# VH-VL binders against Putative pre-16S rRNA nuclease, part 3

Target 1, 151 residues: Putative pre-16S rRNA nuclease, of Pelagibacter ubique (q4flq5)
Amino acid sequence: MITIEDFKIKHTNKVRFIGLDLGSKRIGVSICDERQSIATPFKTINKTNTNELIDELKIIIKDNNIGGIIVGNPVNMDGSLGRSAQSVNDVASNISKSIDLPVILWDERLSTVGAFNLSSLLDVNVSKRVKTIDQNAAAFILQGAIDFLNN

## First folded at step 4 (VH-VL; framework fv_ustekinumab)

Design s4 (from u3 with light chain S30D T53K)
Fold by ESMFold2-Fast, scan of step 4:
Structure s4 (fold): chain C 151 residues (1-151), chain A 121 residues (1-121), chain B 107 residues (1-107)
Amino acid sequence: as target 1 above (151 residues)
Amino acid sequence: EVQLVQSGAEVKKPGESLKISCKGSGYSFTDYWLGWVRQMPGKGLDWIGIIYPGDSETRYSPSFQGQVTMSVDKSITTAYLQWNSLKASDTAMYYCARQTEDILTGYFDYWGQGTLVTVSS
Amino acid sequence: DIQMTQSPSSLSASVGDRVTITCRASQDIDSWLAWYQQKPEKAPKSLIYAASKLQSGVPSRFSGSGSGTDFTLTISSLQPEDFATYYCQQYNSYPRTFGQGTKLEIK
């Protein structure tokens, strides 16, 4: 795992990134374009175990010219690490050990551009909202990170 | 299949050093965390810590930090637990165990047979 | 550190009995709890992970339930080979912590 500041210095502009929203039961996946301008919802992975997640990520990486993985980190607003944030750090570390790409934790508190976009989902029916929330959260996470990298 | 084989029983005096081993086979040694657990006579299980053989990253329980050292030798797929100076209170059964690759979580899926360490005058 | 407390500390039962063992965490651990079985003079064996998922090869008479802070291990029809000490372990955060154990003895 590396910091987002270190990644800004070392990355190339000709690869895509994956964004991950690590929910308790489902993992939202997003992907950006090669210019790192727009993050798009990609899929939802039901987590039964680590091996299945890693196998799925390896397929996405191989098929889509991926150069990095951005993992949302649900840090408390005061900056302290809660139980969930500790689990996410463990996940990011394990992905980093299994996949030969930069893995970056993105502090979700730094993502504000998508706040109004996420609020638009409140008007969608419950089933459709639940189905897309994880993927859209992953896109929001990735968008925040690439906006930071392009700043 | 997956197997963890630990070194034999040890009888030591207070103040002596000791290094016990745990050899993994039947899986990719560098892809799984390996943990150590202490069980004092008649007592329950105490989590010591885990080590990742691929890069030697360690995570210790605060209760054991500075009291023991975990290390690995990837070339012989072996993990070690070491004491610089043993105390009578170190008398216990010591287990090594493989932690699952669970990205969000990790628990122990395979255990070694244990190494009995007796420290007495 | 997260403290894990098991109840009861010991329990006597007969073959064929339904046995329940409880584990309580000092704070919310979601579903990140494992159960282990340890027979006398042997290493622990993994039984259940993620609170309710049965480890491969473990008999279906074993089941787990719970989330948050309260968890239960159930053996629906006790067999002779089930007399052992059972431990819960949280793996929500570091350090990982075990319950003190529940010794299941022949009545």
Scores: ipSAE 0.013, ipTM 0.566, lowest interface PAE 8.0, mean pLDDT 81

Design s41 (from u3 with light chain W32Y Y91W)
Fold by ESMFold2-Fast, scan of step 4:
Structure s41 (fold): chain C 151 residues (1-151), chain A 121 residues (1-121), chain B 107 residues (1-107)
Amino acid sequence: as target 1 above (151 residues)
Amino acid sequence: EVQLVQSGAEVKKPGESLKISCKGSGYSFTDYWLGWVRQMPGKGLDWIGIIYPGDSETRYSPSFQGQVTMSVDKSITTAYLQWNSLKASDTAMYYCARQTEDILTGYFDYWGQGTLVTVSS
Amino acid sequence: DIQMTQSPSSLSASVGDRVTITCRASQDISSYLAWYQQKPEKAPKSLIYAASTLQSGVPSRFSGSGSGTDFTLTISSLQPEDFATYYCQQWNSYPRTFGQGTKLEIK
């Protein structure tokens, strides 16, 4: 894994990013365009361990020309088993070891700017609407990170 | 205090239907998976499957798919394991167990006391 | 399905002994392995998860190690209450599978 500040100095285009919202039961997935301008809800993954998640991510990466993975890093997780901030870091670390792409943790508190921008894009009649709350959360995470990287 | 309390022992004949229960207390019932495990007399543990009470999503072992049905009643924090037609080979101890709430963990942290099911003619 | 094989199937030991039980997966399961203890006529109890993390309240004489396909459970100084059957379980893929169990008996 690398920091988002370190990733920002890279010059990259013609590649998409995916965003991940690691929920307690479901994992929301979002994807952006190759210009890295707009994040869109993509799918929901119902997996119960990191290896199953990684296998699914490898398929998405191959099929969609993905060049980076943005993982939402919650600041207010409860102390229950597997739901701590440590669990998110452990999953992101495992993805980074198994997938040869940059993996970046994004502070979810900064996603409010992304929410505004995504709402504006939705108002211009995008062809596909948000399907689930998990996918929507992942889109907000990814949009916030993209906005930071482009500014 | 987390507790899983199972229904009492059952003695049945082949072909009869049966529904056993597992009542959860001391935790948020809809935030954890609940699993079922079979242990035949003198044998080891067999994973049957898990159900998520929040939306009733199920995952069955292929060897149990179509043989049993898992369900929940959230209003009384109770999970069920059901047979439409029992066989002598269903004779076993059945445990319910709570799986940790995170999607990324898959082990059982708390177990019920077990329900003995005996199927004989 | 991932097959979990435990060895030995049974083991006789004395109080104070160091005991090691092995669990082998038919394919790579990373660290997604738990250990359970079951006493006669009782429900299983969780001992260890993620191969090496002790469950809260489990004595420090219990330890787990391993990754990939080979895992071990060690009891450093066996106590009378430790005589039980021990099971490993993987949660790397569906269906989840248990080892056949290792029965630890008094020598």
Scores: ipSAE 0.013, ipTM 0.584, lowest interface PAE 7.9, mean pLDDT 81

Design s5 (from u3 with light chain T53R S93K)
Fold by ESMFold2-Fast, scan of step 4:
Structure s5 (fold): chain C 151 residues (1-151), chain A 121 residues (1-121), chain B 107 residues (1-107)
Amino acid sequence: as target 1 above (151 residues)
Amino acid sequence: EVQLVQSGAEVKKPGESLKISCKGSGYSFTDYWLGWVRQMPGKGLDWIGIIYPGDSETRYSPSFQGQVTMSVDKSITTAYLQWNSLKASDTAMYYCARQTEDILTGYFDYWGQGTLVTVSS
Amino acid sequence: DIQMTQSPSSLSASVGDRVTITCRASQDISSWLAWYQQKPEKAPKSLIYAASRLQSGVPSRFSGSGSGTDFTLTISSLQPEDFATYYCQQYNKYPRTFGQGTKLEIK
């Protein structure tokens, strides 16, 4: 794995990035455009171990010309690594060992300022709301990272 | 503090139905998977399955699929394990346990005290 | 399913001894292994996760090591309260599976 600061000085244009939200139940996946300007929800992965996740990621990478993976990293307010942050770091490390692409942890910061709007989710059934929330969280993570990279 | 409190011991006959409970407190009930583990007298631990209280998604061990049903009632932060028709082979201690919040790297971090189920043949 | 085999099935030891318990997985589980302690007539208690990390509140005399298929739990200086049955559990793949247990008895 590399830092986002290191990635900023090394990355090239005309490739897509994916964003991952490693949730308690499902993994949200987002993807950006080739100009790296906008992140959108892509899919939800329901796989239950890291090897199955890695296999699915390899398919996405091949099919979509992916040049980097951004993983949301929940950080305690004081910056220390909590239990869930350790779990995320372990998964990201395994991805980095198995996939020959930059894997970057993006500090989500515990902030209430978000880019995605939850109001449109209120009218869908429970299962659809949950899947949309996961994918939107992954899009929010990826958007934050690409906004940083473009500045 | 995180607590899982299970219902009391049960004595049943083969063919009877049974529902046992596990009440969670001290944490966000809908954000953690909850699992069930069987321990037959004098034997080791058998993983039954897990349920996600937020939407009731379940993952069963193949050996328990169709034998038991896991469910939850979010309004009272309670999970259930249910049999439609008990067998003598169901005699065991049943534990509920909270799985750490990550589906990929989840293991059991807090356990209930157990419910002893005795089915007389 | 991934099968977990513990060795030995039981052992006898004295207070102050260094004790090692092993756990072997039938296939590669990386570091996704937890250890649990169960005292007679009590629920299991989490000791170690990710093969080597101590749960909060667990004494430092407990340690875990290993990766892939071979894992060990070590108690560096056995105390009276450590006599219990110990279980390993893989959490790399569903269904999760436990070892058969190692009973640690007083000598």
Scores: ipSAE 0.056, ipTM 0.657, lowest interface PAE 6.0, mean pLDDT 82

